VH-VL binders against Pre-rRNA-processing protein TSR1 homolog (Tsr1). Designs and how they scored, part 29

Target 1, 166 residues: Pre-rRNA-processing protein TSR1 homolog (Tsr1), of Drosophila melanogaster (Fruit fly) (q9vp47r84to249)
Amino acid sequence: APFLVCLLPMHEQIDPMSALEILKSCDSELVVENSPSGIVYINLPRFKQRFAFVTPPVGRGNELIALDYLKVCDTTLLLTTAAFGDDEIFDRWGQRIFNMMSAQGIPTPVVALMDLESINPKRRPAAKQAAQKVISKLLPEEKIMQLDTASEALNVMRRIGGQKKR
Short names: E, the ipSAE of ESMFold2; O, the ipSAE of OpenDDE; V2, 0.75 times the mean of E and O plus 0.25 times the DockQ between their complexes.

## First folded at step 12 (VH-VL; framework fv_nisevokitug)

Design a91 (from a82 with heavy chain I54F; at its last look DockQ between E and O 0.67; V2 from the best seeds 0.00; counts 0 for: pae E 3.4 > 2)
Fold by ESMFold2, look of step 12:
Structure a91 (fold): chain C 166 residues (1-166), chain A 122 residues (1-122), chain B 108 residues (1-108)
Amino acid sequence: as target 1 above (166 residues)
Amino acid sequence: QVQLVQSGAEVKKPGSSVKVSCKASGGTFRSYAISWVRQAPGQGLEWMGGIIPFFKTAYYAQKFQGRVTITADESTSTAYMELSSLRSEDTAVYYCARSGELTDTNFAFDIWGQGTLVTVSS
Amino acid sequence: SYELTQPPSVSVAPGQTARITCGANNIGSKRVHWYQQKAGQAPVLVVSDDSDRPSGIPERISGSNSGNTATLTISRVEAGDEADYYCQVWDQSSWHYVFGTGTKVTVL
């Protein structure tokens, strides 16, 4: 069976399809299939692993639907962005859905930070550290993973594939 | 031992609508896709649309967009297909069939209902 | 508008081999499934994912898929194999499940 992953934007301006395109770039031999319901399947031969990515609707009013997605998935990839500054790592939507997710006892997610490439190269370490500081308050044991390049995508996929199923 | 049991045959007038039910028993309902496939007399199989009952989000073949409504009720393990503005060419046997989308990517229809004959005549 | 073309009929003598083709551009890149439908009955899945047999399907029924053609092969044909046979794919470009045009197998 594929490892089911929820792609959950923690900021309404994040397009989860952008993250998925980066993840698809992690290996030249991967095979992508789209289901009728919009699930994206990735077969990654280097891990001997099959992934299925689901993307819930986001934004105010979609909290219960998003929780239903989270409850069926094996894990969640939380998507954050450096593009809007330190106080926008989670926007209001992200804060709400994270609080609801935590109350439901959802397994520890993997956290990705996108758009560091939009930051001046010399400031990227500081921006990542600031994002990590925000995440550490909510998930003290989780290290934020950069997701801008193919090699970083491979690291994220390997992290996800090492998670316990269900 | 999953089974799909459909509602009985219907005779309808042009311009009316029909709603066919598909009840699942003996297995998991919520995480499988239920599709609707029809077959006009002497013709082949035609996919109309489907739903994953857990998400309650339906998707439709372009030909039927706007005329078909597919729903599911988890409490009764039942999927429904409603076809509106019936025409004589809608006379067909309507099947429900399940496939795996959340756990398997092969998209085969492994379990079929017995079919429901809908006759549209004036 | 992805179409799966099958021959309308195939006649085969008992004990011989029937081959049913399913043609489409680059069908070899897709997962092809096959169904058997006897008169008055619902379809039954006989091959999934190009070549996998569901439980209860005899070994003499097999499938292959390469290039522009998928093929269902029925070896040592019996009278009970008389049926209509359909191939099917999920086509991402049209966002449709697509069935083949159907092949009536007659055992003479």
Scores: ipSAE 0.379, ipTM 0.765, lowest interface PAE 3.4, mean pLDDT 89
Fold by OpenDDE, look of step 12:
Structure a91 (fold): chain C 166 residues (1-166), chain A 122 residues (1-122), chain B 108 residues (1-108)
Amino acid sequence: as target 1 above (166 residues)
Amino acid sequence: QVQLVQSGAEVKKPGSSVKVSCKASGGTFRSYAISWVRQAPGQGLEWMGGIIPFFKTAYYAQKFQGRVTITADESTSTAYMELSSLRSEDTAVYYCARSGELTDTNFAFDIWGQGTLVTVSS
Amino acid sequence: SYELTQPPSVSVAPGQTARITCGANNIGSKRVHWYQQKAGQAPVLVVSDDSDRPSGIPERISGSNSGNTATLTISRVEAGDEADYYCQVWDQSSWHYVFGTGTKVTVL
């Protein structure tokens, strides 16, 4: 069975498909297949693993639906972005769904930071630090992972693939 | 043994709607996809749409979009297909069929219901 | 739209081999499945792209796929093989499950 991964935007303006495109670039030998239901399957021969990516609906009113997705998935990849500023790493939706995740005892997610390369190079270190600060408050033991390049995508895939299946 | 059991035959007037049920037993329900396929008398098979029960959104063939609604109740392991604005051309045997999208990616229908005849006539 | 074309009928004598073709552009790159439908019954999966043969399906039924043609082969045909047969694929371009036009196999 494939490793079922939930792509969960922590900001309503984040397009999870953008993250998926970056992940698809992690290896030239990976095979992508789209299912009728919209699930995206990635076979990564390098890791001898198959992944299945799903994206729940986001925004007000979709919290319970999203939680159902999370409960079924083997792991969750939280998607954050540096593009919206240091004060918007999580928006209201992100904060709300995260609190609900914690309350439900959902396993610790992997956290990705996108669009760091889209901001001024001089501000990138500070932006990354700001994002990490937010994450550290919520997940004290977690280190945020960049997700802008193919190399970074491979690292993210490696981490999620290394987690225990439910 | 996994099986799909569908509701009984229906006779409907043009313009009305019909809702057919498909109950799964003998295995897991939420991790498989349930599709609906119909077959007009003497004709071939036509896919209408499907659903994975733990998903809240169904997917449909373009031909039936806006006229068909597919739902699933995990508590009863039952999938439903509702077809509205019925026409004489909708007279067919309607099948539910299972595919294992999350377990295997071959997208074959390995289990079928017995079929439900829906007759649309004035 | 993506369409799968089958011959409308195939006749075969008992003990002989029946071959049913399913034609479409570059079908050889797709996973092709085959279903048997006897009169008054629901379809039954007889060939899948999976390495595992469907339960209860005899080894004399097999599928092949290359180029623009998929083929269902039924060797040592017997009376019980008389049925309609459908090929099927998932087409990502049109986002549809596509079934072939169907082939009626008659055992003489």
Scores: ipSAE 0.802, ipTM 0.914, lowest interface PAE 0.8, mean pLDDT 94
ESMFold2 (binder alone), look of step 12: mean pLDDT 90; pTM 0.937

Design a92 (from a82 with heavy chain N106D; at its last look DockQ between E and O 0.69; V2 from the best seeds 0.00; counts 0 for: pae E 2.5 > 2)
Fold by ESMFold2, look of step 12:
Structure a92 (fold): chain C 166 residues (1-166), chain A 122 residues (1-122), chain B 108 residues (1-108)
Amino acid sequence: as target 1 above (166 residues)
Amino acid sequence: QVQLVQSGAEVKKPGSSVKVSCKASGGTFRSYAISWVRQAPGQGLEWMGGIIPIFKTAYYAQKFQGRVTITADESTSTAYMELSSLRSEDTAVYYCARSGELTDTDFAFDIWGQGTLVTVSS
Amino acid sequence: SYELTQPPSVSVAPGQTARITCGANNIGSKRVHWYQQKAGQAPVLVVSDDSDRPSGIPERISGSNSGNTATLTISRVEAGDEADYYCQVWDQSSWHYVFGTGTKVTVL
């Protein structure tokens, strides 16, 4: 069976398909297949692993459906962005769904930070550090992972594949 | 053993609608894809669409977009297919079938319902 | 739209081998599944993923897929193999499950 991963935007303006395109670029020999329902399968021969990515509906009103996705998946990749500033790492939707995840005992997710490359190179370390500070208050043991390049995508895929399968 | 049991045969007039049920038993319902496939008399198999019950999002073949509504009720482990604006060409046996989109990547239909004959006549 | 072409019929004597083809451009790049449908019954999956045999399917039924042709092979044909056979793929370029045109196997 594939390793089932939920791509969960922590801000309503994040397009999870953007993250998925970066993940698809992580290796030249990977094989991608889309299911009829829109699940994206990635076979990554380098790791001898097969992943399935699902993307729930997000935003107010979708909390219970999104939780069902989270409950069925082996792990979750939380998607955050540097594009809207340090105070927009989680928006109100992101804060609400995170609280519901925690209350229901869903396993600790992996956290990605996108769009850091859209920021002036000199400011990128500070922007990443600010995002990490936000995440550390909620997930003290988790290091935010950059997701802008193919090399960074490979690291994210390695971290996801190292999570416990449910 | 996992089984899919469908509702009984129906006779309908042109312009009406029909709703066929597909009840799963003996296994997990909510995380498998349930597809609907029809077969006109003496003809081949034609995919109409499907749903993964836990995600509640249906997806449809282009030919049927706008005429077919596929839903699922997790509390009764039952999927439904409703076809509207019926024509005589819609006379067919309607099957539900299971695939493991969340469990595998081959997308084969490993379990089929017994079929429901829908006859559309004036 | 992506179409899977099968011969309309195949006649075979008991004990011989039936070969049912499923043709399409570059079908070898796709995963092909095969279904057996006996008269008045629902289809039954007999081969998945080109060559994998589901539990309960006899070893004399096998599949292969290369180039522009997938083939279902039924060795040592029995009267009980008389049925319609359909190939099927998921085609993401057209976003459709596509079934082949069907082949009626008649055991002489």
Scores: ipSAE 0.480, ipTM 0.816, lowest interface PAE 2.5, mean pLDDT 90
Fold by OpenDDE, look of step 12:
Structure a92 (fold): chain C 166 residues (1-166), chain A 122 residues (1-122), chain B 108 residues (1-108)
Amino acid sequence: as target 1 above (166 residues)
Amino acid sequence: QVQLVQSGAEVKKPGSSVKVSCKASGGTFRSYAISWVRQAPGQGLEWMGGIIPIFKTAYYAQKFQGRVTITADESTSTAYMELSSLRSEDTAVYYCARSGELTDTDFAFDIWGQGTLVTVSS
Amino acid sequence: SYELTQPPSVSVAPGQTARITCGANNIGSKRVHWYQQKAGQAPVLVVSDDSDRPSGIPERISGSNSGNTATLTISRVEAGDEADYYCQVWDQSSWHYVFGTGTKVTVL
């Protein structure tokens, strides 16, 4: 069975498909298949693993639906962005859904930081640090993973694929 | 043994709506997709849409967009297909069928309901 | 729209081999499934690209796929094989499950 991954934006303005496109670029031998339901299947021969990516609806009113997604997935990839400033790593939706995740005992997610390459190079270290600071408060043992390049995508895939399936 | 059991035959007037049920038994319901496929008398098979119950997300063939609603109740392992604004050309046997999304299957329909005849006539 | 074309009918004598074709552009790159539908019954999956044969399906029924044609082969045809047969694919471009036009197999 494929590794079922929930792509969960922690900001309502984050397009999870952008993250998925980056992930698709991680390897030239990667095979992508779109299912009728919209689930995206990725076969990564390099790791001898298959992945299935799902994206729950986001925003107020969709919290319970999102939690159902999380409960059935093997892992969750939290999507954050550097594009909205240091004070908007999580928006109200992100904070709310995260609190609900914690309350439900959902396993520790992988956290990705996107769009770091879109900001001023001089600000990138500080931006990354700011994001890490926010994540560390919520997930003390978790280190954010950049998700801008193919190489970084491969690392994210490796980390996800290395997790224990439910 | 996994089975899909559908509701009984329906006779409807043009302009009305019909809701057909499909109950799954003998296996897991939530980890599969349920599709609806219809067959007009003497004609071929036509896919209408489907749903993955655990995600509560339905998807539809373009032809039926806006006129068909597919839902699922996990508590009863039952999927539903509601077709509105019925026309005479909607007269057909309607099948529910299981496909193995989230599994290792190739999106084939491996289990079918017995079919529900819906007759639309004035 | 993506369309799968089948011959309307195929006649075969008992013990002989029936071949049903399903034609479409580059169908050889797709997963093709086949269904048997006997009169008054629901379709039954008889061939899938899965490694495992569907339960209860005899080995004399097989599928092949190459280029622009998928083929269902029924060897040593029996009276019980008389039915309508449909090929089916998932088409990502149109986002549809597409069924073939169907082939009526008559056992002489």
Scores: ipSAE 0.789, ipTM 0.913, lowest interface PAE 0.7, mean pLDDT 94
ESMFold2 (binder alone), look of step 12: mean pLDDT 90; pTM 0.938

Design a93 (from a82 with light chain H96Y; at its last look DockQ between E and O 0.76; V2 from the best seeds 0.71)
Fold by ESMFold2, look of step 12:
Structure a93 (fold): chain C 166 residues (1-166), chain A 122 residues (1-122), chain B 108 residues (1-108)
Amino acid sequence: as target 1 above (166 residues)
Amino acid sequence: QVQLVQSGAEVKKPGSSVKVSCKASGGTFRSYAISWVRQAPGQGLEWMGGIIPIFKTAYYAQKFQGRVTITADESTSTAYMELSSLRSEDTAVYYCARSGELTDTNFAFDIWGQGTLVTVSS
Amino acid sequence: SYELTQPPSVSVAPGQTARITCGANNIGSKRVHWYQQKAGQAPVLVVSDDSDRPSGIPERISGSNSGNTATLTISRVEAGDEADYYCQVWDQSSWYYVFGTGTKVTVL
């Protein structure tokens, strides 16, 4: 069975397929396959692991469906972005779904920060620190993981594959 | 051990609709894909679409988009396929079949229902 | 779109070997599944993922897939092997489950 991962945008404007494209770049030998329902399978031979990525619908009205995705998955990759400023790490949707996720006792997720490399290099340390501050209030023991490059994608894949199967 | 049991044969007039049921027993329903495949008399197999019940979202072959509605009811472990605007060319045996999209990438149909004959005639 | 071509029929004497081909461009890069359908019955999966046999399928039924041809091989053919056989792939480029044209195996 593949390791089933939910890609959960914490902002409605995040396209989870953008994150998948970066994750697909992590290794030249990986194999990608799309299922009839749109599940993205990634086989990573060097880790001897197979991943299945599912993406729930997001936004108002989709909270219960998104929770069903979370309950069936082995782990969740929370997607955040630096592109919209420090106060937009979670938007209103992200805040709502995180509160519901926490109330359901779903295992601690992995948190990714995208688009840091799209901003002025000199401001990147401050932007990353601001994002980490937001995450630390909600998940005190979780360090945000940058997800912009192939090497960062490999680190994210290693971290999500190291979570316990359910 | 898992079984798929379909509703009985139906005779329909052109222009009407038909709804075929597929009840799963003896195993897990909500996390497996249920597809619908039809076979006209003397013809081969033709995929129509499917659903993974827990995701509640159906997906369709392009040919049937707009004429087929696939749904699932988790409380009864039953999938449904409704085909509208029936024509004589829709006379076929309609099968439901299971695959494990959440469990593998080969997508084989490992369990099939017994089939439901739908006859469309004047 | 993507089509899987099979011979319409194969005739074979009991105890001999039947070979059923499934032809398509670059089918060797795809996962091929095979189904047996006896008259008046639903299809039964006999080979998955090119060469894997589901539980209850005898080892004399085997599959292979390379280049532009996948092949289902039935060794030591018995009268009970008389059926229609279909190959099948999931083709993500056309986003469609493609079934082969079907092959009737007749045991002489």
Scores: ipSAE 0.613, ipTM 0.833, lowest interface PAE 1.4, mean pLDDT 90
Fold by OpenDDE, look of step 12:
Structure a93 (fold): chain C 166 residues (1-166), chain A 122 residues (1-122), chain B 108 residues (1-108)
Amino acid sequence: as target 1 above (166 residues)
Amino acid sequence: QVQLVQSGAEVKKPGSSVKVSCKASGGTFRSYAISWVRQAPGQGLEWMGGIIPIFKTAYYAQKFQGRVTITADESTSTAYMELSSLRSEDTAVYYCARSGELTDTNFAFDIWGQGTLVTVSS
Amino acid sequence: SYELTQPPSVSVAPGQTARITCGANNIGSKRVHWYQQKAGQAPVLVVSDDSDRPSGIPERISGSNSGNTATLTISRVEAGDEADYYCQVWDQSSWYYVFGTGTKVTVL
């Protein structure tokens, strides 16, 4: 069975499809299949693994729905961005849903940082550090993973695929 | 044995709406996709849309966008299809059908309801 | 729009083999499913994913798919095989479950 992965934006302005496109680029032999329901299936022969990606609705009022997504998924990939500044790694939605995740005992997620390549190169180290600082406060042992390039996407896929299925 | 049992026949006036139910028994409901397919008298099969109950998000054929609403109640293992602004050409047998679990890539309809006749006439 | 074309009817004598075709561009690259619908009844899945047979379906029913044509084959046809048969695919481009036009199989 494939890994069921929930793509969860931690900011309402993050497009999870952007993350998915990056993930799709991780390998040239990758096979994608779209389901009628919107689930995206990815076969990654390199790892001899299959993935199924779902994206819950975000924003106020969608918290409980999102939690249902998280509960059925094997893994959650939290999506963050460097594009909105150091003080907006999580917006109100992100903070709220994260707190709810913690309260529900959802397994530790993988955290991705997007759009680092979109900011001034001189500020990228500081931006990454700022994002890591925020994540470390919430997840003390978790290291943020960059998700801008195909190579980084492959690393993210590797980590997800290495997790224990529910 | 998994079964889908639908509500009874309906007779409706043009411009009105109809809501058909589909109750699942004998298996998991929330993680399977439920679709609605209709068949006009003497005609073929036409897919309308579907829902995965656990996700509470329906998806529709473009032809029916804005006129059909598909919902699901997990507590009763029941899916619903509501069709508004009914026309004579909406006269058909409406089927609910199951198509795979969340992690299945087989999109065949393996379980069908018995069908619900909806007649639209003035 | 993606369309699946079937012959309107196929007649076959008992004990003979019926072949129902489903034609579309590059249908061989898609997963084709087949349904049997007897008069006054709901459709029943008889072949999935081109050639897989669901439980309870007799071995004399089989499917194949290549190029521009999928085929449902019913060998040793019986009176009980008289029904309408539909092919079906999921088309990602149009985001639509597409059913064939249907084929009426008559057992002579």
Scores: ipSAE 0.769, ipTM 0.911, lowest interface PAE 0.8, mean pLDDT 94
ESMFold2 (binder alone), look of step 12: mean pLDDT 89; pTM 0.931

## First folded at step 13 (VH-VL; framework fv_nisevokitug)

Design a100 (from a94 with light chain Y96F; at its last look DockQ between E and O 0.75; V2 from the best seeds 0.70)
Fold by ESMFold2, look of step 13:
Structure a100 (fold): chain C 166 residues (1-166), chain A 122 residues (1-122), chain B 108 residues (1-108)
Amino acid sequence: as target 1 above (166 residues)
Amino acid sequence: QVQLVQSGAEVKKPGSSVKVSCKASGGTFRSYAISWVRQAPGQGLEWMGGIIPIFKTAYYAQKFQGRVTITADESTSTAYMELSSLRSEDTAVYYCARSGELTDTNFAFDIWGQGTLVTVSS
Amino acid sequence: SYELTQPPSVSVAPGQTARITCGANNIGSYRVHWYQQKAGQAPVLVVSDDSDRPSGIPERISGSNSGNTATLTISRVEAGDEADYYCQVWDQSSWFYVFGTGTKVTVL
């Protein structure tokens, strides 16, 4: 059965389709199928893993709908970006939805950091550490996973698939 | 045992609208896809569109975009299909049918409503 | 647009085997589902995912799919098998559930 994953932007400017395109690059034998409702299925035959990705609406007014997505999914991939600086890992939307999901007791998510490769290479370790510091305040046990390359996408997919299906 | 029960037959004038209901019982409603499929007299089956109630977003076959509105009410476990600007060729039996899109990649329609006859005549 | 072509009718003697074809270019790459529709009734799923049989469907009804042809096979046909039969796929390129043209099975 596919592992059902919610792609949740923690910043309104993150396009979750960008993350999906990176995830689709993780393996050359990967098979993608789109459902009638727009669920994106990714099958990794080489690793005998199957995923289904759903993307809730984000931004003010969408909090309750987004929570409903979170409740039906096996897990959530929180999407963050390095593109807007260390103080924009979560924007106001991201903080609001995180507070609400914490109150509802959803499973611990996986956290991805995108766009680190768009930053000056010398600064990347510091930017990643700053993002990790933000996440550690909210999710002490979670290490941010970089999501910019095919190899990093495979690591993310394997981490998601290694979680227990609920 | 999951069942889909549809509203009764309708007779309509050309240019008007019709709204057909589909009530689910005996199982989970909010996370299953409900599709609408019609069948003109003596003809085959034609998909019109669908919705997964928890996602709130309907999706439509191109032929019907602009004329069909599909909605769902979780509190009553009921899906609705409204077809506007009716023509005589819209005379058909309208079915609702269920599929499991959240964990299922085959998208088969495993449960069907009994059908609702809509007759459009001037 | 992607079209699924079925013979309009198939006549079969009681106790014999009916084979209903569903033809399309590379249909073998799709998951094909089959529905039985008796006169005045809603369709009933009889085969899913090419060859999987839902609970309550007799073993004498089976499906296969390869190349350009999917086939529904009804062994030892009975009068109760008289119905219209439709194949169906989901086609993401046209974003459309495609139903076959339908086959009326007559048992005589």
Scores: ipSAE 0.617, ipTM 0.833, lowest interface PAE 1.4, mean pLDDT 90
Fold by OpenDDE, look of step 13:
Structure a100 (fold): chain C 166 residues (1-166), chain A 122 residues (1-122), chain B 108 residues (1-108)
Amino acid sequence: as target 1 above (166 residues)
Amino acid sequence: QVQLVQSGAEVKKPGSSVKVSCKASGGTFRSYAISWVRQAPGQGLEWMGGIIPIFKTAYYAQKFQGRVTITADESTSTAYMELSSLRSEDTAVYYCARSGELTDTNFAFDIWGQGTLVTVSS
Amino acid sequence: SYELTQPPSVSVAPGQTARITCGANNIGSYRVHWYQQKAGQAPVLVVSDDSDRPSGIPERISGSNSGNTATLTISRVEAGDEADYYCQVWDQSSWFYVFGTGTKVTVL
C-alpha cells in the first residue's frame, strides 16, 4: 500500500499544488496517476515505494474536514513559506488547525519550508532559522525541510518513505 | 458480502428535483469512492460524479456541474444523489457504484446498486 | 471528447468464441474495464485493468488491450452469456469516466 500523505498548508495563501509539483520533479522515473477523486498517486521506482497525496480544503470553516483527512493519512506534510516574512510562518488558519490537530494527534508530521529561494539570499539563513524557531516551539522533535528544488523534494520523499505507517 | 441498496422508483414533474439514496452494507464505507451512473431507456451508461465519504467533497462530470449534488452520511453508510431542474431527458435508471479504496489505483466499478428508475413526465 | 466505439451487436453459436472490440485512439495507454449487463439487471464487472478477472468471473472471460483496440473474449459461449457488454476507461484529460457504446451479444 502507498504512503498516504496529507498536504496541509499552514498559511491560506500557500498553494499545495505548488508543493506537489516540486515533489513530482524529484525523479525523472517518477510515475504519476491522478484519480477521479483528486488523489495523486506517485510511484517512485528509485525507492521502490508508492505515495498517495491528498489535499484538504483550507480556510475558516474547513477545519473539521481537514481533521477528517488526517484521520486516514500516514503522514502530515505541513507546508510553510518564507515568502510572507518571519512573522507569518503560520497565519490564523495555520494556528487554528495546528491546535486542533494537536489535540487529536498529528499523523507523523513532516514540516516543509517553501519559497526560500524567492527571498533575498542574504536573508535566507535568518528566515530559515526563524521558521525553525517557530516549528521547534510547536514540534520540538522536528527539523524543517526546505522544499524548493527537485533535490530537496527527493529528500522529503525519502523521509516520508522512511516513516512507519499508521 | 458487500452490497449497495438503492431507494425505490421515482416519478417527477419537469423542473422538480429528485434525491436517490444508496446504502452500503457488509463492508467499509467511508474510504471507498461511490459514483453515480445513469442509463436512459435503451441507451448506454453515463457517469455523473462521485464522492469519498470521509472527504465529503464530491466530484462531478462537467455535464452535470451545478445541477447535481452528491453527498454521503457516514453514520448511516449512505450516499445520496440529488438532481435538480429535471427534464424529460433525465428519465433513466440511476445506479450507484463502488470503486477503489484510498490506497487503491483501481478505478473500476466493482460493486453496483440494483438501480433506481426516475421517470420525468408532465 | 474521448469516445469508445463498440460494434452494436455480436452473434455467436453456443460453444464458440465471442470477441467484443473497443476502439479508440491509443486506447492501449489506458486501463480498460469491461462490464456485463443482462436484461433488467445492473452491470457486473467482468474484466478490470485490461486483463484482470474479478473473483467469481469464469475463466472463459478474458481481456486484452493494445494499440487502438481493447478486446473482451468469451470462450465456450453459453446461453447465460447473452447480455450487453460495455468497455470503460478513466480519462484524466477530460476528467470523465468514458463508457463504450455497448455491444449486444446474442447466443444463437
Scores: ipSAE 0.757, ipTM 0.906, lowest interface PAE 0.9, mean pLDDT 95
ESMFold2 (binder alone), look of step 13: mean pLDDT 90; pTM 0.933

